# VHH binders against p49116: the designs that were tried, part 255

Target 1, 238 residues: p49116
Amino acid sequence: EGPLLSDTHVTFKLTMPSPMPEYLNVHYICESASRLLFLSMHWARSIPAFQALGQDCNTSLVRACWNELFTLGLAQCAQVMSLSTILAAIVNHLQNSIQEDKLSGDRIKQVMEHIWKLQEFCNSMAKLDIDGYEYAYLKAIVLFSPDHPGLTSTSQIEKFQEKAQMELQDYVQKTYSEDTYRLARILVRLPALRLMSSNITEELFFTGLIGNVSIDSIIPYILKMETAEYNGQITGAS
Below, E stands for the ipSAE of ESMFold2; O stands for the ipSAE of OpenDDE; V2 stands for 0.75 times the mean of E and O plus 0.25 times the DockQ between their complexes.

## First folded at step 14 (VHH)

Design ya6 (framework vhh_enristomig; at its last look DockQ between E and O 0.50; V2 from the best seeds 0.00; counts 0 for: unsure alone 57.8 < 65)
Fold by ESMFold2, look of step 14:
Structure ya6 (fold): chain B 238 residues (1-238), chain A 119 residues (1-119)
Amino acid sequence: as target 1 above (238 residues)
Amino acid sequence: EVQLLESGGGEVQPGGSLRLSCAASGFTVTSNYISWYRQAPGKQREWVSTIYSGGRTNYAESVKGRFTISRDNAKNTLYLQMSSLRAEDTAVYYCATLSEYLRQFGDHWGQGTLVTVKP
């Protein structure tokens, strides 16, 4: 009972590894991405509706949507992350890999198309000037998606998603009362998230860390990690 | 290239003390967070302590009051001062950033430093 999200769920402050190297390297990119991943999972875990679904359902939900939450996080934190600089460094590395016969041309084309889609998604969100409340509700809408295979409690998940949608609508109408179509513009961006590949996200941001393991297989361990374990890694003693 | 080198482990009697070191290269310990973790035989790796960029510290409840985390800017090292050691503190101790923590799930186990508290 009560609102799905409160002001405590709007705060989403990412602290980058320091110092930023003169030339970006795999360690800086992977550490930055790890901080965003953990921040995103902690955000989901902090929602009372999420907690109410139980541990098995929580794990299943996050496994299904972690890439969408991560991508929304990239868009929300693109400036503080210097994401365009990170993506440029990744593109340079991909070009070097084809020169050294490490990747096929078809795979590089797929990865470059994904980078372009990611850049365009982040640019479209920036152009719409999506604020922190809107990001929080968008994340809740993608988190409480009842149509992922293998979920239990889908009726309750659907009710939480509907509540997130209604609270977003109320927020937009109150805050942007002069912009009749803002909600529609925001919501039409969401389908693009489902088309982004979790495997390519792992390749772009987590290569060299997880090898033959996927992020969704380690989600239970991330969700069990205590808040005190990571606050110093991402928040700077908040 | 980032390198984290743990040292200072050994065998100690109950109630004894040890100081663990984590030498870092490729980044600075004062500009980043590095945490201590430990893994006892047959158990999952667990968090022990963190020092934040501003100098604030935090500890797992099981070690609070007995362990102290610190760092030395000049040596670019992280320390864990362990006192009043108990048999349940027997473990391999690791220092790690978040990305290094994730690395362990890809079967990339660091060597760590072994602490053994004998009866």
Scores: ipSAE 0.560, ipTM 0.791, lowest interface PAE 1.6, mean pLDDT 85
Fold by OpenDDE, look of step 14:
Structure ya6 (fold): chain B 238 residues (1-238), chain A 119 residues (1-119)
Amino acid sequence: as target 1 above (238 residues)
Amino acid sequence: EVQLLESGGGEVQPGGSLRLSCAASGFTVTSNYISWYRQAPGKQREWVSTIYSGGRTNYAESVKGRFTISRDNAKNTLYLQMSSLRAEDTAVYYCATLSEYLRQFGDHWGQGTLVTVKP
């Protein structure tokens, strides 16, 4: 068996709507987030091991981890996205809701804490200077998580996760030989992803979709999309 | 509120031409991935063409060389120039940004515009 990931899985290029408006409206944020989500799911689909699990299992995995993948994507694409600006805009929009008394004090606290956690996570990843290979492997580890309830083929999923971990270890050892604890420092960031609410993430970034569809509901459709359509949507390659 | 309104559909003979329009409101067409989709009777929806923020374009193989996607920034309108039309091009045509595309899952697409190519 070959490696879980190849060099083709390392490339993760997000293209933002352009030009960036002076005022980041909800649509801009939603479009940006949609692109990232789409890219993340396309990335997952490009992994042979992921395809080997079958459609039902694939759907279940992505439903379980889309928030984590999305968050890793935010961290990886933070500069290109101007994430700090986006988050600031989200906060501004949230302030409007607050002024209109649409949110309880507790909910406001939860949402603000979530934004803080997102920012801190992305900052921590930036401080670690995580490279494209490491991100790819981390995403794979997150994707092939066997500890979600209701999954089928958990043994196979576990094997793929182990393979991802091993390949990450080998890469880090090879690339960062002078930093003996880099692998550990990277892996200890993963628990932070589990502390983040998918519901709040959806509310913050996909407000334009809320009320019509949920991320959970659209995941199966995206995963069933033809490759040519994917390419037409985000890569420009047909 | 983001809105897209398709128009320009109609009946045309094989080999004929037709130009579809998609009027956008609530966002600028220049800043988004904006695409044409179509759904033929009894068939699944399919992607037709996309114009990217930078003006780059992409086409499905089935329409490549026959269809041209463009936009008028001043009118905030997307266009699909269709030429050499075939019977298999008969469909309801829709336009959508990526986020709108995602939102429309569950068969909640807009009205679209009907193109009928008579055999």
Scores: ipSAE 0.651, ipTM 0.853, lowest interface PAE 0.8, mean pLDDT 91
ESMFold2 (binder alone), look of step 14: mean pLDDT 77; pTM 0.785

## First folded at step 15 (VHH)

Design b1 (framework vhh_brivekimig_d4; at its last look DockQ between E and O 0.78; V2 from the best seeds 0.00; counts 0 for: pae E 3.1 > 2)
Fold by ESMFold2, look of step 15:
Structure b1 (fold): chain B 238 residues (1-238), chain A 121 residues (1-121)
Amino acid sequence: as target 1 above (238 residues)
Amino acid sequence: EVQLVESGGGVVQPGGSLRLSCAASGFTFSRYDMSWVRQAPGKGPEWVSSITGSGDVTLYADSVKGRFTISRDNSKNTLYLQMNSLRPEDTALYYCVKGGYLPWRKTFDLSSQGTLVTVSS
């Protein structure tokens, strides 16, 4: 009955590992990506509508959409993360894998196409100058997607997505009253998120997670972990 | 004063089982996620498993998944690790740690006694 998101859901501050190494490496990339993943999952779990869906539904929903949320987070935090530099370092490591004959030529093409799609998406979002409110509602639209197979409570999820769409529309019309088509321009960017492969995202950003855990296995943990320890850590303190 | 006391280690043949226990005191046990960490001779600490404060969600390192089971009894302030199908590479000093899984965690508080697990023929 109230708004889907409050002002506390608009803040999205990523804290990077400090200090930034002289040369980027797999560990720095994985730590940086992990901080974004945890920030994204804690953002989702803080939403009252999400909390209302229950634990099993929450886990299923996030497993279905985590890569889209992560990709929106990459776009939103591209400058803070120095994402262009990270992607360049990843490409260099891929060249080393080719030289060591560890990846097939077809796989390399798939991964390079994914990197290009990611760069193109982030550039398109930057060109539109998407603000923090718009990102928050876009993430909510992605989170409350009833279209993924195997979900329960799809009617309620659909209602929450419609509410996110309505609140985005109201915000855009009030804030950008002279740009009649801004909402449409924003929304047509979203289908590109479904083209992002979660398998390739794991390969690009999450190689070397402590314990070699999969993203599917850590999602239920992040959603239920005690927050006091995490909140003490979000400042990037050593 | 936070105290963590591990027990249940020993010598076992490959394929065997052990159950480790960790008695916790000096803090509100149920309000904290908990972890097991191990250290093999000549190696750095290796995260093994974590469990949420309520005990309802668990997470395992790939090297132990399917063989180890973490659990807790909040009424007894006790953390457990059931270790099955043990292998020689599981030989290590096992520590109970206050705190959960964070992939950017660089160090662990291993000031406790630990409990030694030796897997050998």
Scores: ipSAE 0.774, ipTM 0.910, lowest interface PAE 0.9, mean pLDDT 89
Fold by OpenDDE, look of step 15:
Structure b1 (fold): chain B 238 residues (1-238), chain A 121 residues (1-121)
Amino acid sequence: as target 1 above (238 residues)
Amino acid sequence: EVQLVESGGGVVQPGGSLRLSCAASGFTFSRYDMSWVRQAPGKGPEWVSSITGSGDVTLYADSVKGRFTISRDNSKNTLYLQMNSLRPEDTALYYCVKGGYLPWRKTFDLSSQGTLVTVSS
């Protein structure tokens, strides 16, 4: 069948809105996050194995794991995005909401903890100095997770996940031969992704989507939209 | 040159239905996502719905979800919007737009004439 991923799947270049404003408002954050989401989804749909699962299964799979993929994307693009600055801005916006008594104490705690988890995860990935290949394989492992409820073709999904794992193992062994436990250190980070709430992520990054659409609703569209138009908008300087 | 011509607007009572059409020319229709955008009097443009080039996937604003249906006939280069259960707040000039949904898109090319939908008792 050939490898699950090719070198073309390693490239993951996020284009940020330009120019960056002095004040990171909700719109800038949402656009930045949306661009990353689109990039992540388009990355997924570029994988032949993903296409082979069929539209319904593809959509279900992405709906189940989009938060994890997005988070990995945040980690991978943290420098380009100035993620720390974005998160700080989000906290500041949240503070305003707190002052207006729009959120319960418990909800505030949940949101702040989520932000902390995001930052810690991204920091942990940075400390590991994860490279582009490793991110690609990690995203594939997360994408082809058979343990989500309601999925069809779970045997195929599992097979693809295993293939991703094997290819990652081979890559790490070849590239980092002196680091015997690198694979384990990398893989052990994945459980942290599932501790994060997709709902909170959506609220933090995707508030104010035009039409008030949910990520769940937009995912099928992102997966089938014409890429030429998207690329034109991204490269055309917003 | 891209040309979009909307039709089908009119005056209806609340709860009524209308079907809008958009005739497209000047580009390969099937290769582009299409959208409906509306502009109410005194308000800015509001995205309503989008459909992929193939017509396989549709997306709706929450304000119209469950009531409106976007479709297309690529053989006729025509975009449609079936509007059911119309409400007074749906009153607007409706535009057909070349291009699909983008979360950050605040401006739309509304160079066409649009078609007026008025919902009033």
Scores: ipSAE 0.889, ipTM 0.946, lowest interface PAE 0.5, mean pLDDT 94
ESMFold2 (binder alone), look of step 15: mean pLDDT 84; pTM 0.843
ESMFold2, look of step 17: ipSAE 0.411; ipTM 0.758
ESMFold2 (binder alone), look of step 17: mean pLDDT 84; pTM 0.841
OpenDDE, look of step 17: ipSAE 0.875; ipTM 0.938

Design b10 (framework vhh_brivekimig_d4; at its last fold request DockQ between E and O 0.90; V2 from the best seeds 0.84)
Fold by ESMFold2, look of step 15:
Structure b10 (fold): chain B 238 residues (1-238), chain A 121 residues (1-121)
Amino acid sequence: as target 1 above (238 residues)
Amino acid sequence: EVQLVESGGGVVQPGGSLRLSCAASGFTFSRYDMSWVRQAPGKGPEWVSSITGSGDVTLYADSVKGRFTISRDNSKNTLYLQMNSLRPEDTALYYCVKGGYLPWKKTFDLSSQGTLVTVSS
């Protein structure tokens, strides 16, 4: 009934591990990526429309779109994360994995193409100077995507997506009133998100998770966990 | 004062089973995620499993998934770990911990006594 998102959903404050090590390693990359993942999932779970869908639908929806949300988060937080430095460190680690694991030439090409696509996406978003409101609505549009296989309640999900699209349109028209084509330029970036491989993202950013847990396993946990400890660890509010 | 008292450890043969318990007091048990952490002799702590405050959702280290089952009874303020198909590498001192899984959390509050599990033939 009301707006899909409030001002609290526009705030997206990523806290990086401190201090940043002189030499980035897979553990720093995994911790940084994990903080972004948890931030993205807590962002999604805080939305009243998302809450209204119920726990099973929430889990199915996030399992389907987590990589798109994560990739939008990488683009939004690229400066604070020093993402270009992280990607360079990942490339160096990939070369070590080739020597140790006998990685195939086809896999190397897949992974390098994924890194190139990710960098190109983040650069295109930076060139458009996408603001925090626009990112919030874009994340809502990818979160409430009704066309993922296996979802239930797709009619309600579609209505929430339409609401996010309408609110983005209204925001862009009011805030960028003299840029007639801004909405179109923003929206044509979204299909690239579906081309990003969740399998490769997990390999690049989430190798070395404590306990070697999978992202599929973590998602239902993050969506149901008590928030007090998380808020204290991330915000320093405790 | 938060108190966590583990029990149920012992000596078992490989392939055996044990059920650990943790009696919790000094806090509102149902409002906190809980974890099991183990420490083998001469090694650092290793996260084993976590469960949400409601008990609805569980998470396991890959080394124990399919063999261990975490559970809780909020009416009894008790956390459990059912350990099946035990292996020698499961030998460790097992602690229950107030708090859930956070990948960047590097330290655990292991001030409790723990309960020793020894798996040997």
Scores: ipSAE 0.796, ipTM 0.918, lowest interface PAE 0.8, mean pLDDT 89
Fold by OpenDDE, fold request of step 18:
Formats: structure tokens, C-alpha cells, sequence
Structure b10 (fold): chain B 238 residues (1-238), chain A 121 residues (1-121)
């Protein structure tokens, strides 16, 4: 039936706001994160297998895994995003909130641990030197996860996940033939994604969205929006 | 040339309803997401709502969610905004905008005349 992913799905180029300011405010962070979110969702919607699941299933699937996709995107785009700087800025903003007594001690701990987990995950991926193909397949594996509650067409989703896994395996075997255990090393990173709280991620990266729109609400829109304006914005053509 | 003409504004009491319309021309209407943006006196533009080109998906600002409904008729090249349970804070000039919701969108093309909505006792 053909491969799940093509070379077109390997390209994952994030365009950052320019120039990067000296001080990263919440708006810059939100814009950067939003660009990554849109890129990730548009990547997903470009997969024929994803399209085959139907709108309702697609929406549910992305709602279930958006945080994991986003996190993989952070890892993949960490250098371009200057992720360390962004995370440091988030911590600084958090410190300001602490000084203003806006957060409980428990909440502070939760948020700081979340940031730590994000950083550790991204660092671990960097250490593995994951390439664009591997990221594409990992994102597909995460996207086509059948074990989220409330999903329909779980058998089909599972089939696509298996296909993604097989293609990843073939790629790794072909490209990294001398590293027998590379596939396993890569796959064992995936469970860490589920340690990440989507709520905390949303609070850290997406505060200040225009209209105070939730990620839950924006997902179906991103999946169905016309892309001409988006493409124009990211390329600077319009 | 892209042309957008808003209508349906007026004066209503709090709790009242209005239905805005936007007639679009000069482009393939169905291929573009559309939005409503409003500008209250003394304030900057505020995104209100967006709808995909197909009309299948809508998005609303938290301030209007549950009260406003965006819709479109692609056969008539017309965008609509049904506004219910209007509040004084909804008073603004309402603009139809070619384009959808982008979180990083800094400016809106408000070249049209807009339609004035006034909510007052």
C-alpha cells in the first residue's frame, strides 16, 4: 500500500520570530510555541494515513497526543528555538510569580519538575543525535497511538503505528547498520513523553494566546484551516 | 480587488441580539478562512472569531464564546456573526477580515468601513 511517510514528511523546518529579543517575554515564547504547534499539526494533517482516519478521529487523536508531538518538536527544533534560553526565560517568569506570591509551593515544584523533564528529554534526544527521518517516524508512532481513551478506529490506528515502527526499523537498519541497538535506544525514550503534563505545558508555553483560546479548542481549527495565509506568514511572502 | 462590506450593526439594549453580515468579493471566498475583529472606543483591535474556508470549524475568543456564532455561506460569498446576549463591553466597530486565526498575527486588515454595534441601556 506504500509507505506511511514520504520524504516530504521528513522536512520539519520551524521559522522563528526574528529578531530574537534580548528579553524573552511571554508573547515571544507563546509565538514561538504556537509556530511549533501549527507546524506539528500541519505535519500530521499532511500524512495520508492520518487523513484516512476522518475528521472526528483525527481531532480526537491529536487532542490526545498534542503534548507529546509538541515535545518531540521541541527536541527536534531545540537549536533553532534556542530552547534553553526559552526555558530559562520561563523560569525567570516563574520566579517573578513566586515573588508576587501567586503560586503555591506545590505548584512551583510541579512546574519546575516539568521544566526539568522537558529539558532532560530534549537533552537525551540530542545525545542520541536523532536525525530528521527518525524524528518523523517517532512523531508518527506517537501520533498513531491507539491506547488513548475515547478513540475510535483503534485497530486502524494501531496498524498505522506498526507501519511507522517498521519503517523506522528499516531506516535505522539501513542507515545505522553498525549500531545494532540504535532502534531500541530511540524507542525507549518515548515513555518519557507521557510523563509530561499537557496542562502545565499549555500554561508555560501558551499563555497569552489571542482570545485566550485553549489548545483543545484550537486543534480542530489548525487541522482544518486553509494554509495559504499560514504559509505566507512563515515564509514572509505575505 | 478584495472588497468586504459589513452590515447589520445598530443600537441594542443589554441582552439583545444582532446579526452581522459581510459581503465579500474580489477573491475566491471559499478558499479563505474568515474572521471577525472588533475595535472598541479607545482600544486596539480585538479578534472575535474565525471560521475555516469550508465552514466546518469555528473558533471564538473567550470573551464571546457561547454568545456569538460565526457562520458563512460560500454560495453567497457572505460571512455572518450572530451576536446574542449582548453586553455593553461588546460595543465596538466590527470588521470582517480576510484570513483566519493565527496566534502571532499582529495586525488585521481593517480597511473596510466596519459596522457599528452599540450596546447601551
Amino acid sequence: as target 1 above (238 residues)
Amino acid sequence: EVQLVESGGGVVQPGGSLRLSCAASGFTFSRYDMSWVRQAPGKGPEWVSSITGSGDVTLYADSVKGRFTISRDNSKNTLYLQMNSLRPEDTALYYCVKGGYLPWKKTFDLSSQGTLVTVSS
Scores: ipSAE 0.922, ipTM 0.965, lowest interface PAE 0.4, mean pLDDT 95
ESMFold2 (binder alone), look of step 15: mean pLDDT 84; pTM 0.844
OpenDDE, look of step 15: ipSAE 0.895; ipTM 0.949
ESMFold2, look of step 17: ipSAE 0.701; ipTM 0.880
ESMFold2 (binder alone), look of step 17: mean pLDDT 84; pTM 0.849
OpenDDE, look of step 17: ipSAE 0.876; ipTM 0.940
ESMFold2, fold request of step 18: ipSAE 0.692, 0.715, 0.140; ipTM 0.885, 0.890, 0.588
ESMFold2 (binder alone), fold request of step 18: mean pLDDT 84, 84, 84; pTM 0.843, 0.844, 0.844
OpenDDE, fold request of step 18: ipSAE 0.917, 0.919; ipTM 0.962, 0.963

Design b11 (framework vhh_brivekimig_d4; at its last look DockQ between E and O 0.83; V2 from the best seeds 0.77)
Fold by OpenDDE, look of step 15:
Structure b11 (fold): chain B 238 residues (1-238), chain A 121 residues (1-121)
Amino acid sequence: as target 1 above (238 residues)
Amino acid sequence: EVQLVESGGGVVQPGGSLRLSCAASGFTFSRYDMSWVRQAPGKGPEWVSSITGSGDTTLYADSVKGRFTISRDNSKNTLYLQMNSLRPEDTALYYCVKGGYLPWRKTFDLSSQGTLVTVSS
């Protein structure tokens, strides 16, 4: 069948809105996050194995794992995004909401913990110095997860996940031959992704989407939208 | 030159229905996502719905979800918006727009004349 991923799947270049404003408002954050989400979804749909699952299955798959893919994307693009600055801005906006008594104490705690988990995860990935290939394979492993409820073609999904794992193993063994436990160190980070709430992520990064649409609703559209138009908007949209 | 001509607007009572049409020319219609945008009096433009080039995937604003249906006939270069269960707040000038949904899109090309939908008792 050939490899699950090719070199073309390793490229993951996020284009940020330009210029960066002095004050990171909700719109800038949402646009930045949306661009990353689109990039992540388009990355997924560019994988032949993903396409082979069929529209219903691959859509369900992305709906189940979009938060994990997005988070990996945040980690991978943390420098380009100035993620620490974005998170700080989010906290500041949250503080304003707190002052207005719009959130319960418990909710505030949950949101702050989520932000902390995001930052820690991204920091941990940075410390591991994960490269583009490793991120690509990790995203594939996360994408082709058969254990989400309601999925069809779980056997096929599992096969693709296994293939991603094997290719990652081969890559790590070849590229980092002196680091015997690198693969294990990388893979052991994946469980942290599932500790993060997709709902909270959506609230933090995607508040104010035009039309008040949910990420769940937009995912099918992102997967089927015309690529040329998107690319044109990203390159032309400054 | 891109040309979009909306039609089908009118006056209806609350709960009524209308079907809008948009005739497109000047570009390869099937290769572009299309959208409906509306502008109520005194308000800014509001995205309503989008449909992919192939017509197989649609997206709706929460305000119209379940009531409006976007569709297209690529053989006729025509975009449609079926509006059911209309409400007074749906009153607006409706525009057909070349291009699909983008979360960060703040401006729309509303160079067309639009078609007026008025919902009133």
Scores: ipSAE 0.889, ipTM 0.946, lowest interface PAE 0.5, mean pLDDT 94
Fold by ESMFold2, look of step 15:
Structure b11 (fold): chain B 238 residues (1-238), chain A 121 residues (1-121)
Amino acid sequence: as target 1 above (238 residues)
Amino acid sequence: EVQLVESGGGVVQPGGSLRLSCAASGFTFSRYDMSWVRQAPGKGPEWVSSITGSGDTTLYADSVKGRFTISRDNSKNTLYLQMNSLRPEDTALYYCVKGGYLPWRKTFDLSSQGTLVTVSS
């Protein structure tokens, strides 16, 4: 009954900190990533179907999927964020850490594998030229995943996910009618999101958070914070 | 005109407790997230804790988690910070701030007087 998403959920405009520093630093990376995280969480909480699940379910659901949602956001915003430049700088730093014996070999291997998976995912999404509608539905499919452990209301969550899948299928069929395999190509990318480690994402992008808080602790706060203040803080002067 | 008046600071021994209060006026208190920010001598401002407008959800800096408790009473337009297990590094001027946690916020509106907390042997 009615569409799962409206046009307001398709718009996903990330504003970067200004000015861009001459040299990338942990503060700029963390601020940029935090803006994306907050944009992603506010996007999720604005969806009527998400609101209908109730606040305890909302918190549990977002805690389970925030890394996948964030990763989709990275892919969608990769150009405005200069993500390839950020990842290249991180890789160079990690290789220098091996030379100086500052990190364990096992940890460095885990982090490098994660960066490689992230680069491959973002490259595959760029190659497919995923549009804003497709990203919105992919994010909804990821958000309404019923198979995470510990969730309540999984039947309703599954129904919302099926609705997102149906609406994506309808959109792709109408908009890309000459490409019979586009939907299949898009959907086959989703399993890669489950390979992304939330712990490593936090290390890569969130080590500079004010107060040294964890993402798991911030999520309940973001979902309940006053929207007017958030809009005033990230929106430029009118 | 927004006015925030902190109180409850003082001198306490390590391991002691203090309860800070902040009387708010000039705005609809329950409609705003609130924060505590502290500034130690010679250092920049440090975010301590935030609470949502309803009071349902709180967030703490790692340095104070488990020791400090933020709360609010919207019927009295008052913000609180219960500070337990105090340490010398908690010595600072404590301010209440209109507004919640944002990781990119580098500036805070510290136009109030604040309340001084000194933790010493």
Scores: ipSAE 0.604, ipTM 0.851, lowest interface PAE 1.9, mean pLDDT 88
ESMFold2 (binder alone), look of step 15: mean pLDDT 84; pTM 0.843

Design b12 (framework vhh_brivekimig_d4; at its last look DockQ between E and O 0.78; V2 from the best seeds 0.80)
Fold by ESMFold2, look of step 15:
Structure b12 (fold): chain B 238 residues (1-238), chain A 121 residues (1-121)
Amino acid sequence: as target 1 above (238 residues)
Amino acid sequence: EVQLVESGGGVVQPGGSLRLSCAASGFTFSRYDMSWVRQAPGKGPEWVSSITGSGDITLYADSVKGRFTISRDNSKNTLYLQMNSLRPEDTALYYCVKGGYLPWRKTFDLSSQGTLVTVSS
């Protein structure tokens, strides 16, 4: 019945902590990343199809795909959040950890490869000039992925993903009618998201979360928290 | 006006238990997430736990997870914290706070009196 997403789901405005410090630190990076995570989860929870899956399915689905949604959010918001500067600061913090002999050489290679893959993904999305409608549909395709182990209601999730794919196809064909291969070009970017490690993302962006909570533990909270308090924080002073 | 009145603190031996209560008034209690925050002498405020407005989702600082249980009774406008297996490092003033977990929030409203928990042998 009706479209999967409405115009309200296209809006994705990230508000950065202010002021940006001259030297980025773990706390600024974690606050910035947390704002993007909360924005991504509130975006997902606002979708009627997502709401229809029920609370337990919602939590399982987001736990499975949060890193892919977060990575799409990084690509979409890369300019406003100065992602290249944040990644440089993360590398500097990693170098300090190496001086303290806290990381193995193999771990360093693994983390640096992850950073490189993230940068390449964001660059490829910028090169394609992905618009806000396309990002919204791509996030929906990623959110409604039936392929993750441990999910229930996978047939309904698959139906929602197919609907997101159809709506993206219709949008691209109408909006970019002279670019026959734009849809294919966009969709071939998605497999790179499955190469992103949620454990490494948490290490890179979420060190210093208040209370040292895990992302897996926060997800059910974000999905159920009262929205008025959150909306007040993103639109005004706290 | 918003009023939060904590109670249930006291002196307890390590390994002991306490149950804190917070009577809330002056706002629609069930429409707000709620938190416990503690402040030890010479330390800054430390977030302990949050609970959603409905009471069905809870979140805990890693330092208290498995030992503390947050709960609420929306019919009585009351927030609770069951503290088990208490340790000396749990010694602090405990505050009931209107509002949930937001990792970028830097300040807490600790203008209430709080309830003192002292864990000593």
Scores: ipSAE 0.763, ipTM 0.905, lowest interface PAE 1.1, mean pLDDT 89
Fold by OpenDDE, look of step 15:
Structure b12 (fold): chain B 238 residues (1-238), chain A 121 residues (1-121)
Amino acid sequence: as target 1 above (238 residues)
Amino acid sequence: EVQLVESGGGVVQPGGSLRLSCAASGFTFSRYDMSWVRQAPGKGPEWVSSITGSGDITLYADSVKGRFTISRDNSKNTLYLQMNSLRPEDTALYYCVKGGYLPWRKTFDLSSQGTLVTVSS
């Protein structure tokens, strides 16, 4: 059995909608987020081990971890996305909702805290200067998490996670040999992902999905959509 | 040249059912996701449902979820939409569209004639 990830899994290039509007509206934010979500899920399905789990398990796995994968994607693509600007725009839109008394005080607090956690996480990852390989392995570790409820083939998932961890360890030891504790530093960031609510993430980034569909609902579709459609989606030419 | 021809529309009472069909030609049907889009009088186009090229995964707008069923027969190059429990708000011109669901898609190629569905008492 070969490695869990190959060099082809390291590439993670997000194409933003063009042109970028002067005002980042909900539509632009949603499209940008959706592109990242699609990229993340298609990255997952490009992993042979992921395919080996079967469609049902794959879908369940992504449903369980999509928020974490998405968040890692945000961190990784923060510069390309101008994430700080997007978050600022989201806050501004939220302020409008507040003024219209659409949200309770407690809900506002929760949402603001979530935005703060998200920003802090992304900043922390930037400070660590996580490279493409490390992101790939971290995403794999998050993807192949056996501790989500309702999963099948948990033993196999665990094995894949261990493999991802081992490969990450080997990479870090090889690439950052002088930084003895780098592996530990990057792994301890992962728990922060579990502190973030998928519901709030969905509300912030994916409000305005056509058809008012949930992320949970579109995950199977994204995972099985035709490659031609995906390519058309990314390039704008279908 | 891509051609899509919708059929099956008509007048039905609330709670009734209709089955729409779309005959596709001019492209490899099985290689593309397909969608149904509808446009009510005086309103913009609304995405209704999508299905993957192989037909194994379907997606529905919340407004039609549980009532509509999208399917396809790749051997016949035909897309279907089974509509049950129809409501007056389902009244629209229904279009078959080449291409699948996009979360941000608000514009659709509605160059086909469409098929009119009218739900009224």
Scores: ipSAE 0.845, ipTM 0.921, lowest interface PAE 0.5, mean pLDDT 93
ESMFold2 (binder alone), look of step 15: mean pLDDT 84; pTM 0.845

